# Miniprotein binders against Probable plastid-lipid-associated protein 11, chloroplastic (PAP11): the designs that were tried, part 16

Target 1, 187 residues: Probable plastid-lipid-associated protein 11, chloroplastic (PAP11), of Arabidopsis thaliana (Mouse-ear cress) (o81304)
Amino acid sequence: CSIFANPAQRAKRKLLELISEEDRGLRTQKDPKKRDEIVNAIESMTVIGRSSITTDDSLSATWRLLWTTEKEQLFIIEKAGLFGTTAGDVLQVIDVNKRILNNVITFPPDGVFFVRSDIDIASPQRVNFRFNSAVLRGKNWELPLPPFGKGWFENVYMDGEIRVAKDIRGDYLIVDRAPYNWTESFV
Below, E stands for the ipSAE of ESMFold2; O stands for the ipSAE of OpenDDE; V2 stands for 0.75 times the mean of E and O plus 0.25 times the DockQ between their complexes.

## First folded at step 13 (miniprotein)

Design j5 (at its last look DockQ between E and O 0.76; V2 from the best seeds 0.74)
Fold by ESMFold2, look of step 13:
Structure j5 (fold): chain B 187 residues (1-187), chain A 98 residues (1-98)
Amino acid sequence: as target 1 above (187 residues)
Amino acid sequence: SPETYLEQAKELLREAKELARQAVEEDRAGNYQEALLKYFQAIWELFMALFELEEALEQETDPSRREQLERLIKELEDKIREYMERAYQLEEKLYKEG
């Protein structure tokens, strides 16, 4: 299925190629030149996405991490071996109608860490969030953790496949739509 | 600053030590579910402390201080592994799966 790619599709492909071998960002942390290349490619996507509405119902999805600069998430991914596991999918689960966002880190086979946030739409591309609960869960146990923090992120580009975001701390996030729906389920 | 990371790590370590002490008390009393949760809570606090120490190490330029931080990081990693082993043993005991 060969097709001619327009300039926006070429910019998207370049971004995805740049991040493809970066181990969700772990390799980028030690390569400032590569980081600059990726950030420049993100700015191209920002221009393409300018003036679009990225906070409508199409934002509701299970989003799966492709790349980030956020140090805390990368640390958890890198050090998951201390827990006897590896980090699986890292997710943002958003439901605009219910005004919730769950940040999720999976630890196969049964482990999960997730933070639930209340969200509100601040502008066509900006979402405000406030953490309201955090949970660490294993196969047969659950540990509530203190929630804290609030902030915002802007979806500077979004289409049917990926979303590119920048947050209040100046960190970047690139995610795709997972082929499954993650739900908060516990007894 | 490096001092900020170190102070945050010290507070987390203090909390983790108390949680671990409580976990051992529950373990010895046969309250295995309570012990399990206390161990995981301590592990989480140690993991957060580890993050703060790694950040301090990244900013530290003095070779002697860097070596001291590296030794502390190794000690915390060893302690996390130790508590994880006990937590898994308690989980098996509680649920007898396998």
Scores: ipSAE 0.753, ipTM 0.884, lowest interface PAE 0.8, mean pLDDT 88
Fold by OpenDDE base, look of step 13:
Structure j5 (fold): chain B 187 residues (1-187), chain A 98 residues (1-98)
Amino acid sequence: as target 1 above (187 residues)
Amino acid sequence: SPETYLEQAKELLREAKELARQAVEEDRAGNYQEALLKYFQAIWELFMALFELEEALEQETDPSRREQLERLIKELEDKIREYMERAYQLEEKLYKEG
């Protein structure tokens, strides 16, 4: 209990508890009240992280989706059954030094959809990104898809465990540091 | 508008069907890899259309238009499942010959 003695730790715990049963955000889409609660908790975390740098080398990691409001990602997760599979981990792989961002949706055992992006650090908390290419990959095939879009996200909070971000569309992203490092050759 | 999404979805459906036709031809020719890619390209287009139609449906209040959207959504989903099955069969062929 002592680990949650300060306001920051309590706020983090509250956020994690709120999203723990929301199936990465799928359930939240049908629950506006819960969404508001989560957003409020995110705002609390934003205040906590306001003066912190969240775009330094510590941003370089394989980040795993815990919760999001992003409709496209949620749609893919929700409709994975149409493909005879289920969505595995959803990842955001960032290398600040190489200025790359890969968004990844896995479809176990062999399926992967990933989008390659270039990034630029715009401020202590904001990352600009531009999509370069997208790939749908199976067991022994790869389908290139048209790239789409550019924008930015702000990491409003980040620590050794999680990152909270808000993007240009007003969507929210909560991720943790995955216990593995994803690469394009990972699958 | 819902009407715009509907027309776009119909066009994507047409394109997907053409890609599926091409996939069948590639399969007959023994070009299983190319056939597989054609099916997945078709599936991707249908999937994108499906997303758009779901968004349209969420915003549509007219019962008749909603019904039309729902019918098309079902058609797209059925086609996705169909093409996935065909793709799966091709993957098996590739595995056996690889």
Scores: ipSAE 0.713, ipTM 0.878, lowest interface PAE 0.6, mean pLDDT 92
ESMFold2 (binder alone), look of step 13: mean pLDDT 84; pTM 0.817

## First folded at step 14 (miniprotein)

Design k1 (from j1 with V24K Q33Y; at its last look DockQ between E and O 0.97; V2 from the best seeds 0.83)
Fold by ESMFold2, look of step 14:
Structure k1 (fold): chain B 187 residues (1-187), chain A 95 residues (1-95)
Amino acid sequence: as target 1 above (187 residues)
Amino acid sequence: SPETYLEQAKELLREAKELARQAKEEDRAGNYYEALLKYFQAIFELFMALFELEEALEQETDPSRREQLERLIKELEDKIREYMERAYQLEEKLS
């Protein structure tokens, strides 16, 4: 029966196919036509999701990056070789009840850059955030860095597997639920 | 604008060089942890500057200014690699 997927499942499959070869967005940056095609597919997901509540407990998860247009994040991913490493999983770690969000970029085997934020639910689909602090961590050291920014994102579609968001800057984010929980402490 | 990015990147480069000077001083004093942190702070500043310069280059059309930006980008990349090498050496000392 999944071969005859309903319209929502067909739209989701198309979106995931479109982003699958885009290297989390690095290839999309160089291809305006592909970007337009993906954005059009995101609008279809927006229509499907417009009546749903996407800011309840189901938003609390470790979310793993599948695709984004956000330039700063993509620059870090692209240039990780300058640090002698690669960018591993890129995460949004959200806990709605504790009102926190950690944005995380991992650099295997021991490196991590993460930004701590406060969040609040502004509407059934919108989350406001404010950056508190940032940390760069290696094997046996930590460096606090200045945080920068505040904003909001709007989850235009969310289900048990993926989340599609648009933010105040007009950037898009597509993530899935990681099969693990990330914490800043590995205790 | 390209000129705005260039000015911001030069300020970050100056800050990174001062941090590297301080890191060398801490290293000479045997303060390896603090030296390591200052190198990574310098690397962070250089990386921010690199982002600004690549944005400026994307929008710049004048051949002379493009060449100036490309030279500075290479300088920043070379310094990031240099400071990373020094930071890894310090990390080994702390292990």
Scores: ipSAE 0.768, ipTM 0.889, lowest interface PAE 0.7, mean pLDDT 89
Fold by OpenDDE base, look of step 14:
Structure k1 (fold): chain B 187 residues (1-187), chain A 95 residues (1-95)
Amino acid sequence: as target 1 above (187 residues)
Amino acid sequence: SPETYLEQAKELLREAKELARQAKEEDRAGNYYEALLKYFQAIFELFMALFELEEALEQETDPSRREQLERLIKELEDKIREYMERAYQLEEKLS
């Protein structure tokens, strides 16, 4: 578009356009060509964000999944029908100051699975995380689940709208700032 | 390996069935909340097994082994649906 005269803006628009019809990455799993295009666009964004700090207070937000290659997340989204529901928003809720990361998968109308993690800022772009606990919650019940794993992700690009990240396994994550703030008491 | 995933999935299925049995006993005893949690625990284990089997299937090229994986995947999915139905019934009892 003519209104995107800045190279960074063009790169961002291209990325968003590429992932817009990919159903958060489900469709991409079956389309290697599209995956390559998206990854290339991510690499362009990586270059743009190379010298930026993406772990400051602006990282604190409720981030909503737009696209990912992470198989576990995609599997949950894909198989949500087994539970008689669909996957709602998938979230990363980050509070840098409190050093908290909550990964959240919603299952409308009442279901939610969330994992609590502690985080450490390792560099201007890298966040280390360690899972502490997990909970599956329904309409009138709550099931604690054992925590699993630790790792890191790097926010290779972040602005007022989106964040692009790569993790320890080489997976990619694209999120936007959700129009709401998720909390553990969030319904 | 796909074979390792298959064996692990079978073990998880056995464990899940045991949890479901316990859930049923809790239900009969009127302990609906405990029954509910047992079912969801079973479902969670089955779901993890399902993920492993799907990954195994993606890597398996032998037709006979693929068929075996597909059969087990179907069984897991059926059990998940079954236990979900029972869980929802219990959820209603608790409401």
Scores: ipSAE 0.803, ipTM 0.913, lowest interface PAE 0.6, mean pLDDT 93
ESMFold2 (binder alone), look of step 14: mean pLDDT 90; pTM 0.896

Design k2 (from j1 with Q33E; at its last look DockQ between E and O 0.94; V2 from the best seeds 0.83)
Fold by OpenDDE base, look of step 14:
Structure k2 (fold): chain B 187 residues (1-187), chain A 95 residues (1-95)
Amino acid sequence: as target 1 above (187 residues)
Amino acid sequence: SPETYLEQAKELLREAKELARQAVEEDRAGNYEEALLKYFQAIFELFMALFELEEALEQETDPSRREQLERLIKELEDKIREYMERAYQLEEKLS
């Protein structure tokens, strides 16, 4: 721990340590105390990132879910066993220049659910989004689903490794930069 | 309210069962892809209903109503598993 020379590094380390064993937030749902600790750590990161721009080209990436409070995502992860599988990576694929956001939930080996959205940069930290379409894809089939919803999220902190966001519903999202680039043709 | 969620879930269950019935008919007709999609559509509706019921259960304090919700949740989960099995069988036919 002593190798972290500044408060920002220590705060980031603390946050990552807190969420490391929370199963992307599933365990946190049953642990209000842990949730409060994580939220406090997020607030610390918010202060650190307050004056930063988190909606520039560096936002364009395949982001992988590390931790969230969003009930819908957690529910899908939790109930994946009903489908005879497990939830793989949960992704946000953002292209700022093309103004697109794809939310992706993988179900190994072949399953994938993804939602296409348009985005608009509202401020240095806020992204507005609108869902356009959704698809459930299997091994040799594809089911279009109706789109649902719009809103915004604010990236309160972002660096070369992680992004921390709050959304319109008051939920939190912590993601890292995935070691791969997801596309709609990605298996 | 929990009661509203319950009624909505029951309606989704009815719709899902109808979709599953249609899937069976498509399967018998040899329209395997259509049958498969019908099952997954049904599963999707059941899954949404399941989410609503879990939310309702979280808010419900009456023991009798909680028991009713739990029974329905179990039914939905069983139906999801059932339809998934049928869907997987159809997926193999399409392979």
Scores: ipSAE 0.762, ipTM 0.901, lowest interface PAE 0.6, mean pLDDT 93
Fold by ESMFold2, look of step 14:
Structure k2 (fold): chain B 187 residues (1-187), chain A 95 residues (1-95)
Amino acid sequence: as target 1 above (187 residues)
Amino acid sequence: SPETYLEQAKELLREAKELARQAVEEDRAGNYEEALLKYFQAIFELFMALFELEEALEQETDPSRREQLERLIKELEDKIREYMERAYQLEEKLS
């Protein structure tokens, strides 16, 4: 047994350490040096994950946001106080066999905003998506909102714990597998 | 371009103003569920406008224009809080 962590384990540990105190990316937005360090660590994970299949059934999960550069998500997280609440877990709920992606932002105690998408597997690491609909939901009410957009993301690294993705806009996403399954149903 | 973001924000603000007018009308008529939904529609539009204004501010370098954007941002934030307060009152009433 080796007494040294292998290169993949070291790269993963470095990435997770770099993002651990970044408030899901809010602190990173105003720190270009920190952002560069994290992006460089992501590129190391990309090399490790190169040529792996990251779009098989193991992609089906409730994924929970650890860190992102995506401005719209971060704005919602930052400004949730305007809604009298906080942004709870931010999720990607994926079912590869049903070809479904739900992007979810929770607002405790009862609020949720989610976007339904269809997905298709474009390559061993790339997923195309198209938005179908969006919903804002409160305690006992729902408000349909018009969705917009389509795109793709590539899972450049995935294991039993985390997933690292890059999208068509050049944004990054790091998520872990939530210990629960989110569903649309209030019941 | 700050002007591009400002133009987008202006359109969203026009829509939000009309939605808010409709929400108040429904509220005064006692149609509380409809008022609640209209308030949240207005809040959604105001929030999108707020995002556009923050993007404009990020790119604006003129101190006078930055001050004008900051004042507008504060006004929108205050309006969002106002509508959220009423929306929660209606939600509580309907629960």
Scores: ipSAE 0.832, ipTM 0.928, lowest interface PAE 0.6, mean pLDDT 91
ESMFold2 (binder alone), look of step 14: mean pLDDT 88; pTM 0.866

Design k3 (from j1 with F44Y; at its last look DockQ between E and O 0.96; V2 from the best seeds 0.84)
Fold by ESMFold2, look of step 14:
Structure k3 (fold): chain B 187 residues (1-187), chain A 95 residues (1-95)
Amino acid sequence: as target 1 above (187 residues)
Amino acid sequence: SPETYLEQAKELLREAKELARQAVEEDRAGNYQEALLKYFQAIYELFMALFELEEALEQETDPSRREQLERLIKELEDKIREYMERAYQLEEKLS
């Protein structure tokens, strides 16, 4: 292990270690002390990331969930067994130039639930979003669903590997860049 | 409040029951694509109701009301499993 990592790299390593066994946040929901440790580590990352621009082209990516406090997403992950499957990768797919965000939950082997949102850049770190539709997709069928909502999130830290965000509800999100690109194309 | 979550869940359950009834009618008529979509619509409504019930249970402190919520949650989970099973069977028929 490197002792020569700079302070920012040490703070990032600590954060990633703290979340590594938390089952994307499901275990954290039942452990307030662990949650406090993670939030403190996020605050350290926020200081490191202050004044950075996190809403440029580098935000456009397929982002893969590492950890969150958001209850609705965690509920889907927790209860996927009811659907005879598990929750696979959970994604935020962002394209800044096209002004889109898709929130995606995969259900192997063929299932996908995704929510389409429009986004706009509110500031160097803040993105507004508005949900416009949702789709449940199976092996050879698709079911449109009509969820509507809105909010914002701020990227408090972002680098070539990870992104740390908080939203208007006070929920946190930690994601990394997936080694693939997700699209909604059924093809 | 727990009462608010419970009332929202009951509304979703009423909608899910009607969707499931329609799915069964389509299923019996051999309209498997329509039945499959109706089953998944019902499952979606049941799952949203389940979330509301779990939120109600999280806030509820009365032992009797907690037991009532736990029974309803188990019933809902069983319904979701049942409809999922049939939906997968229909998906197989349509492949």
Scores: ipSAE 0.819, ipTM 0.924, lowest interface PAE 0.6, mean pLDDT 90
Fold by OpenDDE base, look of step 14:
Structure k3 (fold): chain B 187 residues (1-187), chain A 95 residues (1-95)
Amino acid sequence: as target 1 above (187 residues)
Amino acid sequence: SPETYLEQAKELLREAKELARQAVEEDRAGNYQEALLKYFQAIYELFMALFELEEALEQETDPSRREQLERLIKELEDKIREYMERAYQLEEKLS
């Protein structure tokens, strides 16, 4: 679009256009060519964000999944029908000051799976995380589950609208700022 | 390896079935919440096994082994649906 006057705006627009119909990455799993195009667009965004700090207070937000290559998340989204529902929003809730990261998968109308993590800012762009606990919550019940794993992700680009991240396994994550704030008491 | 995933999945299936059996006993005893939680624990284990089997299937090239994986995947999915139905019934009892 001609209204985007600078390379950064054009690159961002291109990335968003590429992922807009990929069903958060489910369709991309079956389309290597599309995946390569998206990854290339992410690399362009990486260059744009190279000198930026993406781990400051602006990282604190409820982030909503737009697109990912992470198999575990995609599997949950894909198989949600087994539970008699669909996957709602998939969220990363980050509070830099409190050093917490909650990964959340909603299952409308009442289902929620969330994992609590501690985080540490390792560099201007890298966040280390360690899982502490996990919970599956329904309408009137809650099941604690064993936590698993630790690692890191790098926010290679972030602005007032989106964040692009690459993790320790080489997976990619594109999220936007959700129009609401998720909390553990959030239904 | 695919074979390792298959064996692990079979073990998880056995464990899940035992949890489901326990859930039935809890339900009969009127302990609906405990029964519900056991079903969801079983479902969680089956779901993890399902993920492993799907990964194994993606890597498996032997037709006979692929067929075995597909059969087990179908069984796991059926069990998940079955246990979900039972769990939903219990959830209604708790409402």
Scores: ipSAE 0.786, ipTM 0.909, lowest interface PAE 0.6, mean pLDDT 93
ESMFold2 (binder alone), look of step 14: mean pLDDT 88; pTM 0.862

Design k4 (from j1 with M48W; at its last look DockQ between E and O 0.95; V2 from the best seeds 0.84)
Fold by OpenDDE base, look of step 14:
Structure k4 (fold): chain B 187 residues (1-187), chain A 95 residues (1-95)
Amino acid sequence: as target 1 above (187 residues)
Amino acid sequence: SPETYLEQAKELLREAKELARQAVEEDRAGNYQEALLKYFQAIFELFWALFELEEALEQETDPSRREQLERLIKELEDKIREYMERAYQLEEKLS
């Protein structure tokens, strides 16, 4: 592919190709070899993203999950059938200026689980977060749930299309910029 | 430890069953929204208990303990499905 002539473009393409058939990470859980390959590709992206600022205004977006090792997220995706549905998009909605992070899991057609967090930019690449509240919402009801935890993640790479992050637990997250903007009133 | 997770899950199951009982009473009283929320609260608790049990199972090598975990996992899943069905019925009543 002539359009991927430079190392950064090649590394990005390789990463995206590696995760393309991994069902957001579900398949990777059972494939240590593939996991290692993906992690290695992430490390390559980390090097490429080194010294870049990945916590500026460009971080503000609705980010859509492409791949993760985070067990809780993967479990929800995997077990969505217990709820008589499937997991839709999994999102991180970030507004740097308002200092908010919303983690969102959709359950088509009407279901949504979202967690509200406050964030603080700790460094050019690190974001600290603290959960404030959580909500499970259905067709005509809403259930508030207790918040849980705090931590941080580092965006080791970010461009106009994707973001690669590593969190306090050592889990990895790869997201793209969603083609829509999610809000709490989003249907 | 897997044993600790097992006991915790059993307790959550007991709590969830109590919530479901309360939901039934709310439903009988015509308080459909409250009933619905109690079911989903129960489901939420069971779901995370299920997560912990699955993690415990991944680490457990003793056949007897694995069997215990698997039995409880199945029970939790069955209850989640049961309560979801009831919740959906209530959701229809609210429509």
Scores: ipSAE 0.774, ipTM 0.902, lowest interface PAE 0.6, mean pLDDT 92
Fold by ESMFold2, look of step 14:
Structure k4 (fold): chain B 187 residues (1-187), chain A 95 residues (1-95)
Amino acid sequence: as target 1 above (187 residues)
Amino acid sequence: SPETYLEQAKELLREAKELARQAVEEDRAGNYQEALLKYFQAIFELFWALFELEEALEQETDPSRREQLERLIKELEDKIREYMERAYQLEEKLS
């Protein structure tokens, strides 16, 4: 370990090590002990991030899924083989100034499922969202699907690399900043 | 409870069955874009019905009801694969 690593850097490294090899959370679903270890590491990040503003302009990014507990998202990832493909990058695309959030699941080479949401900043760390619409897109077609739902998430820790969040349902999300910007016109 | 998940799955399956019927009708009529979209609508409903059935299975303890759920799950997976195959054929026709 580096002698210059501060407690925050050590806590972040531990969290990232714990979620590695967890297949974005699929393995964690079957391992309550590992889940508890990760949640404890998330609480350490929550303490580190307490009092920070995590809803400023730096929240605007294409965020790429590293780990989650959300059952619906994990089910899509797990069962993508039924569609003859695998789930590629899973994204949250946020633009604070435009007040939008797109939740995106890619299905290479041409497929994408995404959900558009309106967002508003409720507090220094909390974002409210409301689902607006959903789209399934293939090679030369699009299918609108019914939108539904609303909620909130809190970014309990955010830096130049990662974001750690929890939501109204009690689910957790860990994402990093993708090296690209996803738009609705790009798959 | 498992019954709650089963009721949600039942509604999704009813909708999927009607969408699939419409997809086949459009397919036979040569309306391939409409058929393609209807197949994917049906697949979407089947997929979320599958989710509900797997949630029901996770909570179910009765061996005979578990076996019934496992059979339904397999049937749904097979149906999804069937509709996916036709949807991809239509996608190729339209490309």
Scores: ipSAE 0.859, ipTM 0.939, lowest interface PAE 0.5, mean pLDDT 91
ESMFold2 (binder alone), look of step 14: mean pLDDT 86; pTM 0.840
ESMFold2, look of step 15: ipSAE 0.840; ipTM 0.933
ESMFold2 (binder alone), look of step 15: mean pLDDT 86; pTM 0.845
OpenDDE base, look of step 15: ipSAE 0.773; ipTM 0.902

Design k5 (from j1 with I43M; at its last look DockQ between E and O 0.89; V2 from the best seeds 0.74)
Fold by OpenDDE base, look of step 14:
Structure k5 (fold): chain B 187 residues (1-187), chain A 95 residues (1-95)
Amino acid sequence: as target 1 above (187 residues)
Amino acid sequence: SPETYLEQAKELLREAKELARQAVEEDRAGNYQEALLKYFQAMFELFMALFELEEALEQETDPSRREQLERLIKELEDKIREYMERAYQLEEKLS
């Protein structure tokens, strides 16, 4: 811990440590105390990132879910076993220049659910989004699903490794930069 | 409210059952891929219903109502497993 020279590094380390064993947030749902600790750590990161721009080209990436409070995502992760599979990586694929956001849930080996959205940069930290279409894809089939919803999220902190966001519903999202680039043709 | 979630879940369940019925008809007609898609569509409806019921359960404090919700949740889960089995059989036919 002493190797971290500044408060920002320490705060980030603390946040990552807090979420490291929370199974992307599933365990946190049953642990209000832990949730409060994580939220407090997020607030610390919010202060650190307050004056930063988190909607520039550096936002363009394949982001991988580390932790969230969003019930819908957590429910999918939790109940994947009902379908004889498990949830793999959960992704947000953002291209700022093309103004697109794809939310992706993988179900190894062949399954994938993804939602296509358009985005608009509303402020230095806020992204507005609107869902356009959704697809559930298997090994040799594809099922289009109706799109649902619009809203916004604010990236309260972002660096070369992670992004911390709050959304319109008051949920939190912590993601890292995935070691790969997801595309619709990606298995 | 729990009642609102329950009603929404029941409607989704009805829709899912209809989709499953359609899947059976497609299967009988030899339209296996369409049948498969119908089952997955049905399961999607059930999945949404399940979410609604879990939300209802989280807010319900009456023990009798909680028990009813839990029974219905179990029913939905069983149906999902049933439809998955049927889907697997169809995938085999498509192979």
Scores: ipSAE 0.724, ipTM 0.890, lowest interface PAE 0.7, mean pLDDT 92
Fold by ESMFold2, look of step 14:
Structure k5 (fold): chain B 187 residues (1-187), chain A 95 residues (1-95)
Amino acid sequence: as target 1 above (187 residues)
Amino acid sequence: SPETYLEQAKELLREAKELARQAVEEDRAGNYQEALLKYFQAMFELFMALFELEEALEQETDPSRREQLERLIKELEDKIREYMERAYQLEEKLS
């Protein structure tokens, strides 16, 4: 009746359980013990993912935020109420062949903030990016904003369901594959 | 300019107020979409300042400086709410 998952499956399950009640990271920001537990679980995933190639075509997807330490994204999510809205899905839209990354925060029903980047594969697990532009969009208008910079992230673990990443600033990101494809649109 | 969070935030507030003034001029000229966009530009600058001020407040221990930060945070939030109300009215004109 009972089945023991292999060590990778157990480590993945533990990580997902640890982040499940953290409000994408907003609760973690004020709980350093919980943060340390999650970071330790991420290090286990890093070991499991060692030597894997995480920058092949399977990286191309619409990725949906499960958890992050990145303060700027969390601030936008937290403060959406000042604008009379709430943050919906937060996405990374990656296409390795087209060499693009869009970071997206949705504000249903019509709002979106997104940052366009180009990317370059630096190693089996590392992606370099450069921000090109940012856009705030409403129902039938959009506001272009200046680019915000450059950096890199490493996908330290990736499978058919989730991706775990670290970036140049020491921030962490955990995402799953969205059941839809996001594209730019002006409606 | 001096390199302080308070000074940087006050500069962004001045820039946001100028964008709001320009939004009024566009509204008077009948350019409602341009007015709307200038209010959102103003709110974006206030939001950037708000992020920096809240980061500074988390690390500030001096009660007087904490009070200064809290007052400016409140002012920025009030301006965001004010500009959002005006932007909403302009969106209704454009729907």
Scores: ipSAE 0.659, ipTM 0.842, lowest interface PAE 1.0, mean pLDDT 88
ESMFold2 (binder alone), look of step 14: mean pLDDT 85; pTM 0.834

